VH-VL binders against Uncharacterized protein C11C11.01. Designs and how they scored, part 7

Target 1, 160 residues: Uncharacterized protein C11C11.01, of Schizosaccharomyces pombe (q10200r209to368)
Amino acid sequence: LTKLDRAKLEWLIQGLNCEKGSIGNLLCFAVEHVNNHVEITDAFLKEFFNDQPTDDTKVYDDDYINERGEKKLSLIYLMNDILFNGISGTSLVWRYRFSFEPHVERLLDDLYLFSKRLGGRIKEDIFCKKVVKVIEVWKTWIAFQEETLERAWRNFSGNT

## First folded at step 20 (VH-VL)

Design j1 (from e5 with heavy chain G27Y)
Fold by ESMFold2, look of step 21:
Structure j1 (fold): chain C 160 residues (1-160), chain A 119 residues (1-119), chain B 112 residues (1-112)
Amino acid sequence: as target 1 above (160 residues)
Amino acid sequence: EVQLQESGPGLVKPSETLSLTCTVSGYSISKYYIAWIRQPPGKGLEWMGTIYDSGETNYNTAVQSRVTISVDTSKNQFSLKLSSVTAADTAVYYCAKGGYEPDAYMDVWGQGTMVTVSS
Amino acid sequence: DIVMTQTPLSLSVTPGQPASISCRSSQSLLHSDGKTYLEWYLQKPGQSPQLLIYYVSNRFSGVPDRFSGSGSGTDFTLKISRVEAEDVGVYYCMQDTQYPWTFGQGTKLEIK
């Protein structure tokens, strides 16, 4: 909510990677500021869909695509931890589910379309398998609309 | 440059678990995977499964209920475990390495290790 | 599972003569990324398999130019323009377009 807190949130999001320590730091922030779950969700979405650097005329290479893939995965892992970690209480989980739920279909659709940009069947398979493991957690715990999760699961699993 | 060596017991009793190790020596700059392939005496090649350097696996549907492939990244060692073995699992077991940035094909094979399943 | 069928299963060739091996898949090997993941391997007597051809027609490093691959979709061919004594062994086609990865049953090449 404060200007300092917003700066810390942005710093944590920009530095987010798939390492457990990095995810844990932002998870702690999300738990401490649960009353701001809508603003935190909005910041999450802004980074998740930020697929273009400041110079849109630049031709992007494989390094950029790989880095965007890792960022998207780190954000999905963070979302999963917010919803299902052992620190979160039922009230905290309900609030973040409320703020994320309208966006789940768009997030999953983007991940699927992004997987096709990775430029190789093995890179695509790795990405899809990582996403499938998260979807399976969400299906097991009945986190979101079942039809949405089942459709995504079929899409990502179709690479076997 | 890169070398692969399979190791494990040459004889395994029926119903027990076959356990093999693939040791990767040399330096690889790019992303890679390890596949396990077996060949029964006098027969063709059968892919058992693959593990990516990131840890994800794929298994042949014929053996997926019995096979586990894993990695110890600190030792650059990959393992194959096949449970409830029978005489049909008698084969030479190979590990093979391939890259996947940008091209994907198996370019390095180990020498293979013979595993016999008998009582 | 994609079934890979090789013909012939055995081939006997006079030294210096050409050889041709066919491999057919039960469904297309063209992946959505535009590549066709069809490979050829040679297993010489007493040795592990070695890669000859990848992506249908690309010779692997160090493979002599007398080896060539061709084909598309479901129908593929390995050709040896002039067979030499060191070419003896079993040739396998393999697909890794889809899991499970599958091999053909092999073609044994012998010298007459």
Scores: ipSAE 0.492, ipTM 0.791, lowest interface PAE 2.1, mean pLDDT 87
Fold by OpenDDE, look of step 21:
Structure j1 (fold): chain C 160 residues (1-160), chain A 119 residues (1-119), chain B 112 residues (1-112)
Amino acid sequence: as target 1 above (160 residues)
Amino acid sequence: EVQLQESGPGLVKPSETLSLTCTVSGYSISKYYIAWIRQPPGKGLEWMGTIYDSGETNYNTAVQSRVTISVDTSKNQFSLKLSSVTAADTAVYYCAKGGYEPDAYMDVWGQGTMVTVSS
Amino acid sequence: DIVMTQTPLSLSVTPGQPASISCRSSQSLLHSDGKTYLEWYLQKPGQSPQLLIYYVSNRFSGVPDRFSGSGSGTDFTLKISRVEAEDVGVYYCMQDTQYPWTFGQGTKLEIK
């Protein structure tokens, strides 16, 4: 990516939320720059795992946790939309499948652990349900290798 | 003050679908859930299901195949649909409001509405 | 499903005397978030249920201090230090630690 494109990517990621327009803008960028799918995926992962260190003795700010929750969900929704564009045969967007696949297990493990940080049964349940819906879509459309997704699912569902 | 009011037909025929509405007044739907609870005459309470402001739902396994809970945010109304009713579904039906932690309990209840299943 | 068992199912109490209701769950109600989601509700004659206690021992707003909740794990107790006429009704314990949410059978409290 050019310097300008990187700056735009960072800006889009930083402002990413669960609103359709926000996700759509970054989706368009990802599709437009599909030849840089590895770099874009790396930026995705960097933001996804950009959390404060977990300390069970530390009282986390509720606003921070909620913001991070929304960020993680919005990223997963983006990932889902990218993958489905690829499945639909849009351009070379299918390349993102290979960029994301090695990280699917880590992503779901992180989401599980994060759900425990929400500090409430109801919040945790809702968060997990949203993630499960995405995973079910991936299973239905075979977005990833069956073995990879099965492992990821077992880890997530077995813990829920 | 938040108030909940159940409404719907008091009589439903067997095999038909029971439809109830819970109207919430004095409060925004955001950051709360609505639960449906029923009570057969002379019996205890039974949780049927819960809908959250996010739209996610949980149902009692005993009625899951027949129950649908939904929300109309524009009207601040929640709906309960129970299909294929039998005499066993005769009960007073309540909607109740609850919150997220630390207020994860049902603090406001409707007056309840009696539904009789009879031919 | 978690089964909630209340004892006794009926209780007759002289005004001014104490009352105690037990609620046992078939499994621990301690959630992984560290909270125990156990509530007590009172349904007075001809009325809707009303919240008395939440999180095992917290009195809901407006609930008299003669009501107290205690317990942990699978054993819970609601106590009324001095029963009054207005306390007549059916008491229910409820767990919402996991789905499905389940109620006890109810305990009918009457005045002698």
Scores: ipSAE 0.812, ipTM 0.927, lowest interface PAE 0.6, mean pLDDT 93
Fold by ESMFold2, fold request of step 22:
Structure j1 (fold): chain C 160 residues (1-160), chain A 119 residues (1-119), chain B 112 residues (1-112)
Amino acid sequence: as target 1 above (160 residues)
Amino acid sequence: EVQLQESGPGLVKPSETLSLTCTVSGYSISKYYIAWIRQPPGKGLEWMGTIYDSGETNYNTAVQSRVTISVDTSKNQFSLKLSSVTAADTAVYYCAKGGYEPDAYMDVWGQGTMVTVSS
Amino acid sequence: DIVMTQTPLSLSVTPGQPASISCRSSQSLLHSDGKTYLEWYLQKPGQSPQLLIYYVSNRFSGVPDRFSGSGSGTDFTLKISRVEAEDVGVYYCMQDTQYPWTFGQGTKLEIK
């Protein structure tokens, strides 16, 4: 990516939320720059795992945890749109799938652990239901490692 | 000040679908859910299901095959549909509002609407 | 499903005297988030239920301080330190720790 493209990518990621327009803008960037799918995936992962470190002097406020939850969901929705929306061409889908696939288990495990920190049963239930919808899409298209998807589905849906 | 008002048909024939509406009025600053609770005459309370203002639902397993709860955000209305009703579904039906954490409790209840299932 | 069992099912109290209602759950109401989701409601004659206590022991806004809740795990108690005439009605405990949400059978409180 050029220095300008990288700056634009970082700006789009920082502004990403669950609104369709926000996701659409970054989706368009990902399509336009498919040759750089590895760098784009790396930026995605950097933001996804960019949680404030736990510190013995700090208690996370509710605004932070809610904002991180929205960001994680927006990133997962973006990933789902890149891979399964039907707007993307076949070669684009395979490139992004190749770069994302090694990380799917870690992404799902992090989402599950994060759901337990939302500070309430209602917040947790809503978050998990939204993640389940995405997992069901991935299961339908026989995407990613099957055992990982089935375990995650049971965890998030409450089927234990 | 949030207020809830249930409305419904009063009388429903067996095997038909019961349809109720909960209209929400007043200003709410925070996110909330709507629960439906029913009370057969002279009996206790039974939770039917809950819908979050974002649209996700949970249903009581005892009725989940027959119940649908939905929201029309343009009208600030929530609905309950219960299919294949029998005399056992005769009850006062309430809607109630609760908040998300830390206010996860049902603090506002409607006045209730009586539904009788009879031929 | 979590079964909620109230005792007694009815109670007659002389005005000014205390009252105590017990609620037992079939399993712990402690959620993995560290909170216990146990509420108490009062349904006065001809009215909708109204919230009295949430999270075991917190009084809802406008509820007189003669009402108090306590307990943990599976055993919970609602106490009224001095019963007044306006306290008549049916008291319900309820859990919303897990789905389905369930109520106790109710405890009818009457004045002698």
Scores: ipSAE 0.403, ipTM 0.763, lowest interface PAE 2.9, mean pLDDT 87
Fold by OpenDDE, fold request of step 22:
Structure j1 (fold): chain C 160 residues (1-160), chain A 119 residues (1-119), chain B 112 residues (1-112)
Amino acid sequence: as target 1 above (160 residues)
Amino acid sequence: EVQLQESGPGLVKPSETLSLTCTVSGYSISKYYIAWIRQPPGKGLEWMGTIYDSGETNYNTAVQSRVTISVDTSKNQFSLKLSSVTAADTAVYYCAKGGYEPDAYMDVWGQGTMVTVSS
Amino acid sequence: DIVMTQTPLSLSVTPGQPASISCRSSQSLLHSDGKTYLEWYLQKPGQSPQLLIYYVSNRFSGVPDRFSGSGSGTDFTLKISRVEAEDVGVYYCMQDTQYPWTFGQGTKLEIK
């Protein structure tokens, strides 16, 4: 990516939330710059795992946790939209699939662990259900290797 | 003061769909959930399901195949639909509001509405 | 499903005397978040249920201090130190630690 494109990507990622508009803007960027899918995926992952380390006190700011939750969900929704964007555009689906696939398990593992940080049964349940719905879509449409999805699914669902 | 009011037909025929509405007044439905609980005459309470502000729902497995809970945010109304009703579905139906952690309990209940399933 | 078992199912109490209701769950109600989601509700005659106790031992706003909740794991108790006429009704314990949420059978409290 060019310097300007990289800056734009970072701006889009930082502003990403669960609103359709914000996801859509980043989706458009991802599609437009599909040839840089690896770099975009790396930026995605960098933000996804950009959490504060677990403190020994295990006391977290609720606003921070909620914000990070929304960020993680929005990223997963974006990932989903990227993967299924352009059923008519086979090239886009395949490129990002290979970029994301090696990270699917650790993404879901992180989401599982993160759900435990929400500090409430209801919040945890809602969060997990939202993630599960995405996983189910991936499973149904075979967005990734079946074995990878099965492992990820078992690990996530077995603990939820 | 926050108030919940259940409304709907008091009589439903067997095999038909029971449809009730819970109207919430006095506060925003944001950051709260609505649960539906029913009570057959002379019997105890049964949780039917809960809908959260996100639209996510949880249902009692005993009625899951027949129950649908939804929300109309524009009207501050929550709906309960129970299909294929039988005499066993005769009960007073309550809606109750609850909060999220650390206030995860049902603090306000509607007055309840009696629904009789009969031919 | 978690089964909630209340004892006794009925209780007749002289005004001013104490009352105790037990609630046992078929499995632990301790959630992984460290909380125990056990509530007590009172349904007075001809009225809708009202919250008395949440998280095992916390009195809801407006609930008299003569009501107290205790317990852990699978065994819980609601106590009324001095029963009054206004306490007449059916008491329900409820767990919402996991789905489905389940109620006890109810305990009917009457005045002698």
Scores: ipSAE 0.786, ipTM 0.917, lowest interface PAE 0.7, mean pLDDT 93

Design j2 (from e5 with heavy chain I29F)
Fold by ESMFold2, fold request of step 22:
Structure j2 (fold): chain C 160 residues (1-160), chain A 119 residues (1-119), chain B 112 residues (1-112)
Amino acid sequence: as target 1 above (160 residues)
Amino acid sequence: EVQLQESGPGLVKPSETLSLTCTVSGGSFSKYYIAWIRQPPGKGLEWMGTIYDSGETNYNTAVQSRVTISVDTSKNQFSLKLSSVTAADTAVYYCAKGGYEPDAYMDVWGQGTMVTVSS
Amino acid sequence: DIVMTQTPLSLSVTPGQPASISCRSSQSLLHSDGKTYLEWYLQKPGQSPQLLIYYVSNRFSGVPDRFSGSGSGTDFTLKISRVEAEDVGVYYCMQDTQYPWTFGQGTKLEIK
């Protein structure tokens, strides 16, 4: 990616939320720059795992944890759109699938552990149900390792 | 402040579908849930299910195969449908509203609507 | 399912005297998020239930300070320090720590 493209990617990721327009903007960027799928995937992963550490000297911020939850969901929705939206081309889908697939188990495990940090049974239940919908799409398309998807599905479905 | 009003048919024949509506008015309409709770005549309270304002649901396993709860966010209306009803489904049906954490408790209840299942 | 057991099922109280209602759950109501989701409701004659206490011990807005809740784990208590005529009705404890949400059988409070 060029210096300008990297700045645009970072801006889009920082502004990403669960609104369809926001996801659509970054989806378009991903389609336009498919030759850079590895770098885009790396930026995705960097933001996905960019959690603020907790320690005894910092005030716990519910607004932060809620915003991280929305960001993680928006990233997973983006990934789902890139890979399984009917609008994406076959060669584009295979490139992004190649770069994302090694990380799927780690992504799902992080989502589950994160769900336990949301600070409320209702917030957790809603988050888990939204993740389950994505997992069900992945299972329907037989996209990734079945054992990984089935374990995740049971975890997110049974802990609400 | 927030008010809830249940509405429904009053009388339903056995084996038919009971359909109720809960209308939410007079308040903020974000980050809340609606629970449906019924009370057979002279008996205690039974939770039927809950729906979040975002549409996700949980159902009591005792009625899970027969119940559907839904939301129309444009109208702030919530629906309960209970299929294949019998006399055992005769009750006063309430909707109740709760918030998300830290206000996760049912602070507003409707007046209730009586539904009788009889041939 | 978590079974909620209330005792007594009926209570007759002289005005001005205290009242106490016990609620026991078949499993701990402490959720993994650190909160205990135990509420108390009053259903006055001919009315819908109304919230009295949430999170075990917090009085809901407008509830008189003569009502108090306490307990932890599986054992919970609602106390009325001085019963008044307007307190008549059926009291229910309820857990929403886990699905399905369950109520106690109710405790009918009457004035002697």
Scores: ipSAE 0.449, ipTM 0.780, lowest interface PAE 2.6, mean pLDDT 87
Fold by OpenDDE, fold request of step 22:
Structure j2 (fold): chain C 160 residues (1-160), chain A 119 residues (1-119), chain B 112 residues (1-112)
Amino acid sequence: as target 1 above (160 residues)
Amino acid sequence: EVQLQESGPGLVKPSETLSLTCTVSGGSFSKYYIAWIRQPPGKGLEWMGTIYDSGETNYNTAVQSRVTISVDTSKNQFSLKLSSVTAADTAVYYCAKGGYEPDAYMDVWGQGTMVTVSS
Amino acid sequence: DIVMTQTPLSLSVTPGQPASISCRSSQSLLHSDGKTYLEWYLQKPGQSPQLLIYYVSNRFSGVPDRFSGSGSGTDFTLKISRVEAEDVGVYYCMQDTQYPWTFGQGTKLEIK
C-alpha cells in the first residue's frame, strides 16, 4: 500500500464500528486493494488485539470495554462481509480467506476471553451469540477449514 | 416511569396463531429486555422468551419451534407470536421488562392478558 | 433445563409470625461472571408478579426489610420475619443464570 492508502486504512479502522456505513467503507477499501490483502489483514489484526493488558484485579471502565467490544465485533463482521463478497462477487477477494484463516482460532479465542470482560451474563451472552452467528455463517460457506470452524464452534457453543 | 401493557385477542382457535403486543410507554427500548411469561389458569409461571435491545432473542425450548418475539422500535411495541396453538396454550400472558447487569431482573410487569384457546 | 423446586407449596401463617420458603435448583446457579441469578417474585391475588429479591439476597426497591433472601449454589431461602396480610399471594423463585429461564412451582402463602 502507498503511504496515503495506509493512512486511509488506519483512518477507516479507527472509525470502524458496528454501523453499516463504517463497515461498508472499509469493505470497499479492502476490495479495492485486494492485492494487499496480507497487509490489510495485518492492520485488522493489529487493531483487533489492541487491548490493554488484562488484569483480573483491574477494573476497566465500561466505556472502554464497550468500545473494544464493538470494535472487535465490527472487525469480525467486516471479515464476514469480505468473505461473502469473495464468494458471490469478485473472485480475487477470496484471497482474504487465506490471510484470515491462520488467525481464526486466535481471534475467536480472544473473543471468548473478551466476552468474560464485559461483565454480566446478558452482555456476555449477547456478545457470544453474535460471534456464534458469524461462525455459523462461515460453516455454511465453508469459509475456513472444517476443523478450524469446529474448534471455534466448540469454544463458543458451550458458552451460549 | 416505564409501563407495559399487553394486548391482543382474548380468544384464538386451535391450530391458529396467537398474536400479542406489548406496548411500552415511558421510555425507549434501550438497555433493557422484554420477556414474555405465561401462566395457565391456576398454574405457575412459564418463561417463553426474551428479546434484547440488540434484537437478539432467546426462547424456551418448549415453545421455540412455535414462538417468535419481535420488536417495532418505531412504535415501542413488542410482539409475541405463537403458532399452532392448542388448549394447553390457554393462559394469562405477561410481558416484563428487565435490565442489564447490575440490574438484571424483571422489575416491571404488564397487567397480563388472558388468551383462551377454544374452538 | 434447570429445575426449580420450592418447598412448601403452601403455607398458612399467623400474622406477625415468620415464614420461610425454600427453593432448590437441579444445578448450581452460580454464573461464570461470579453472580447468582436467583430472583423471588410475589404474585398477589389478581395481580401480576412483582419482584421481591434479586441476586439471591438483594431487596428490590420498595420491598420491606422483613423480606430477606439467602442461599448459594443450589439452595435458596426466602424469609419473611413478620408476615402481614399484604404478603398473601404466591411466591416464585426464578433462575435466569441459564436458558431457559425457569420458575419454581410457586408457594401459596395464606393468613390464618
Scores: ipSAE 0.801, ipTM 0.925, lowest interface PAE 0.7, mean pLDDT 93
Fold by ESMFold2, fold request of step 22:
Structure j2 (fold): chain C 160 residues (1-160), chain A 119 residues (1-119), chain B 112 residues (1-112)
Amino acid sequence: as target 1 above (160 residues)
Amino acid sequence: EVQLQESGPGLVKPSETLSLTCTVSGGSFSKYYIAWIRQPPGKGLEWMGTIYDSGETNYNTAVQSRVTISVDTSKNQFSLKLSSVTAADTAVYYCAKGGYEPDAYMDVWGQGTMVTVSS
Amino acid sequence: DIVMTQTPLSLSVTPGQPASISCRSSQSLLHSDGKTYLEWYLQKPGQSPQLLIYYVSNRFSGVPDRFSGSGSGTDFTLKISRVEAEDVGVYYCMQDTQYPWTFGQGTKLEIK
C-alpha cells in the first residue's frame, strides 16, 4: 500500500461502525486494493485483537465495552461482505478468503470470550445472536471448515 | 413516564391466529425490551417471549413453533402473533417493559387484554 | 427449563403480623455475569402485576420498606414485616437468568 492508501485504510478502520455505508466504504477500499490483501487483512486483525486501552484482564467502562463490541461486530460484518464479494465471482477478491481462513477459529474464539465480558445477560444475548447470524451465513456458503463453524454456532447459540 | 397499552381482538376462533399490539409511549426508545406474558383466567403467569429494541427475540419453548414477536419502530408498536390457537390459549395477555443492565427487570406493565378462544 | 416452586401457595394473615414466602429454583439463578436475576411481583385483585423486588433484594421505587427479599443460589425469600390491607393479592417469584423465563405458581395473600 502507498503512504496515502495506508493513511486512508487506517482512517476507514478507525471510523468503522455497523452502519452499512461505513462497512461499504471499507469494502470498496478492500476490493480496489485486492493485491494488498495480506496487509489489509493484517490491519483488520490488528484492530480486531486490540482490546482495552490499558488492561485486557477486566472491563470497567460500559462505554468502552459497548464501543469495543460495536467495533468487533463491524469488523466481522466487513469480513462477511468481503467473503460474499469474492464468492460472487470476481477471481481476485477470493484472495481475502485465503488470507482470512487461517484466522477464523481464533476470531470466533475471541468473539466468544469477549461476549462473556459484556457485563450483562441481555448485552451478551444480543451480541451472541448477532454473531450467530454471521456464522449461519458462513455455514450456508460453506466458507470455512464445518467443524469450526458448527462448534462456534453451538457456543454462541447456547446449544450444546 | 413510560406507558404500555395492549390491544387485541377479544375473541378468536380455534385454529386461527391471535394478533396483539403493544403500544409504547412517554419514554425513551433505546435500551429496553418488551416481554409478552399471559395469564389464563384464575391461573398463574406464563412468559411467552421477549423482543429487544434491537429486534432480537426469544420465545418460550412451549409455544416457540406458534409465536412470532415483532416491532414496528415507526409506530412504537410491538406485536404478538400466536397461530393455531385452542381454548388453552384463552388468557389475559400483558406486555411488560424492562431495561438493559443494570435495570434488567420488568418495571412497567400494560393493563392487559383478554383474549377468548371459542368455537 | 428452570422450575420455580413457591411455598406456601396461600397465606391468611392478621393485619400487622409478618408474612414470609419461599421461592426455590430447580437450579442456580446466578448468571455468569455475576448477577442473580430473581424478581418478586405482586398482582393485586383485578390489576396487572407490579414489580416489588429485583436482583433478589433490591426494592423497586415506591415499594414500602416493610418488603424485603433475600436468598442466593436456589433459595429465596420475600418477607413482609407488617402486613397491611393493601398487600392483598398474589405474589410471584420469577427468574430471568436464562430462557425460558419462568414464574413460580403464586402465593395468595389474604387478610383474616
Scores: ipSAE 0.467, ipTM 0.793, lowest interface PAE 2.6, mean pLDDT 87
Fold by OpenDDE, fold request of step 22:
Structure j2 (fold): chain C 160 residues (1-160), chain A 119 residues (1-119), chain B 112 residues (1-112)
Amino acid sequence: as target 1 above (160 residues)
Amino acid sequence: EVQLQESGPGLVKPSETLSLTCTVSGGSFSKYYIAWIRQPPGKGLEWMGTIYDSGETNYNTAVQSRVTISVDTSKNQFSLKLSSVTAADTAVYYCAKGGYEPDAYMDVWGQGTMVTVSS
Amino acid sequence: DIVMTQTPLSLSVTPGQPASISCRSSQSLLHSDGKTYLEWYLQKPGQSPQLLIYYVSNRFSGVPDRFSGSGSGTDFTLKISRVEAEDVGVYYCMQDTQYPWTFGQGTKLEIK
């Protein structure tokens, strides 16, 4: 990516939330710059895992946790939308499948662990349900290798 | 003050679908859920299901195959549908409001509405 | 499903005397978030249930201090230090730690 494009990407990621417009803007960017799918995926991952170190003795601010929850969900929704575009045969967006696939398991593992940080059974349950719905969609679309999705499913199912 | 009111037909025929509405009034709130609880005459309370403001739902396994809970946000109305009813579904039906943590309890209840299943 | 067992199922109390209701769960109600989701509800005659206690021992707003909740794990107790006529009704413990949420059988409190 050009310096300007990279700045744009960072801005979009920083402002990413669960609003349709927010996700849509970044989706458009991802599609337009599909040739840089690896770099974009890396930026995605960097933000996704950009959490403060977990300290068992530290009490986290609820606002921070909620914000991170929304960020993680919005990223997963974005990922879902990117994959959907790829599966539909739109342009070369299918390339993102290969960029994301190696990271699917650790993404979901992180989401599971993060759900435990939400500080409430209801919050945790809702968060997990939203993630599971995405996994189900990926299974239906065969977005990734079957074994990968099966492991992901078992992880969430077994932990609930 | 938040108030809940259940409404619907007091009589339903066997095999038909019971439909109830819970109307929420008295204010706006966020991070909440609406639960449906029923009580057969002379018996205890039974949780049927919960719908969260996120739209997510949980159902009692005992009625899961027959129950659907939904929301009309424009009307602040929550719906309970129970299909294939039998005499065993005769009960007073309550809707109750609760919050997310740290206030995860049902603090406001409707007055309840009696539903009789009879031919 | 978590089974909630209340004892006794009925209780007759002289006004001014204390009352105690036990609630046992078939498994621990301690959630991984560190909270124990156990509530007590009172249903007065001809009325809807009303919340008395949440998180085992917290009195809900407006609940008289003669009501107290205690317990942990699988054993919980509701105590009324001095029973009044207005306390007549059916008391229910409820767990919402796990789905499905489940109630105890109820304990009917009457005045002698």
Scores: ipSAE 0.833, ipTM 0.934, lowest interface PAE 0.6, mean pLDDT 94

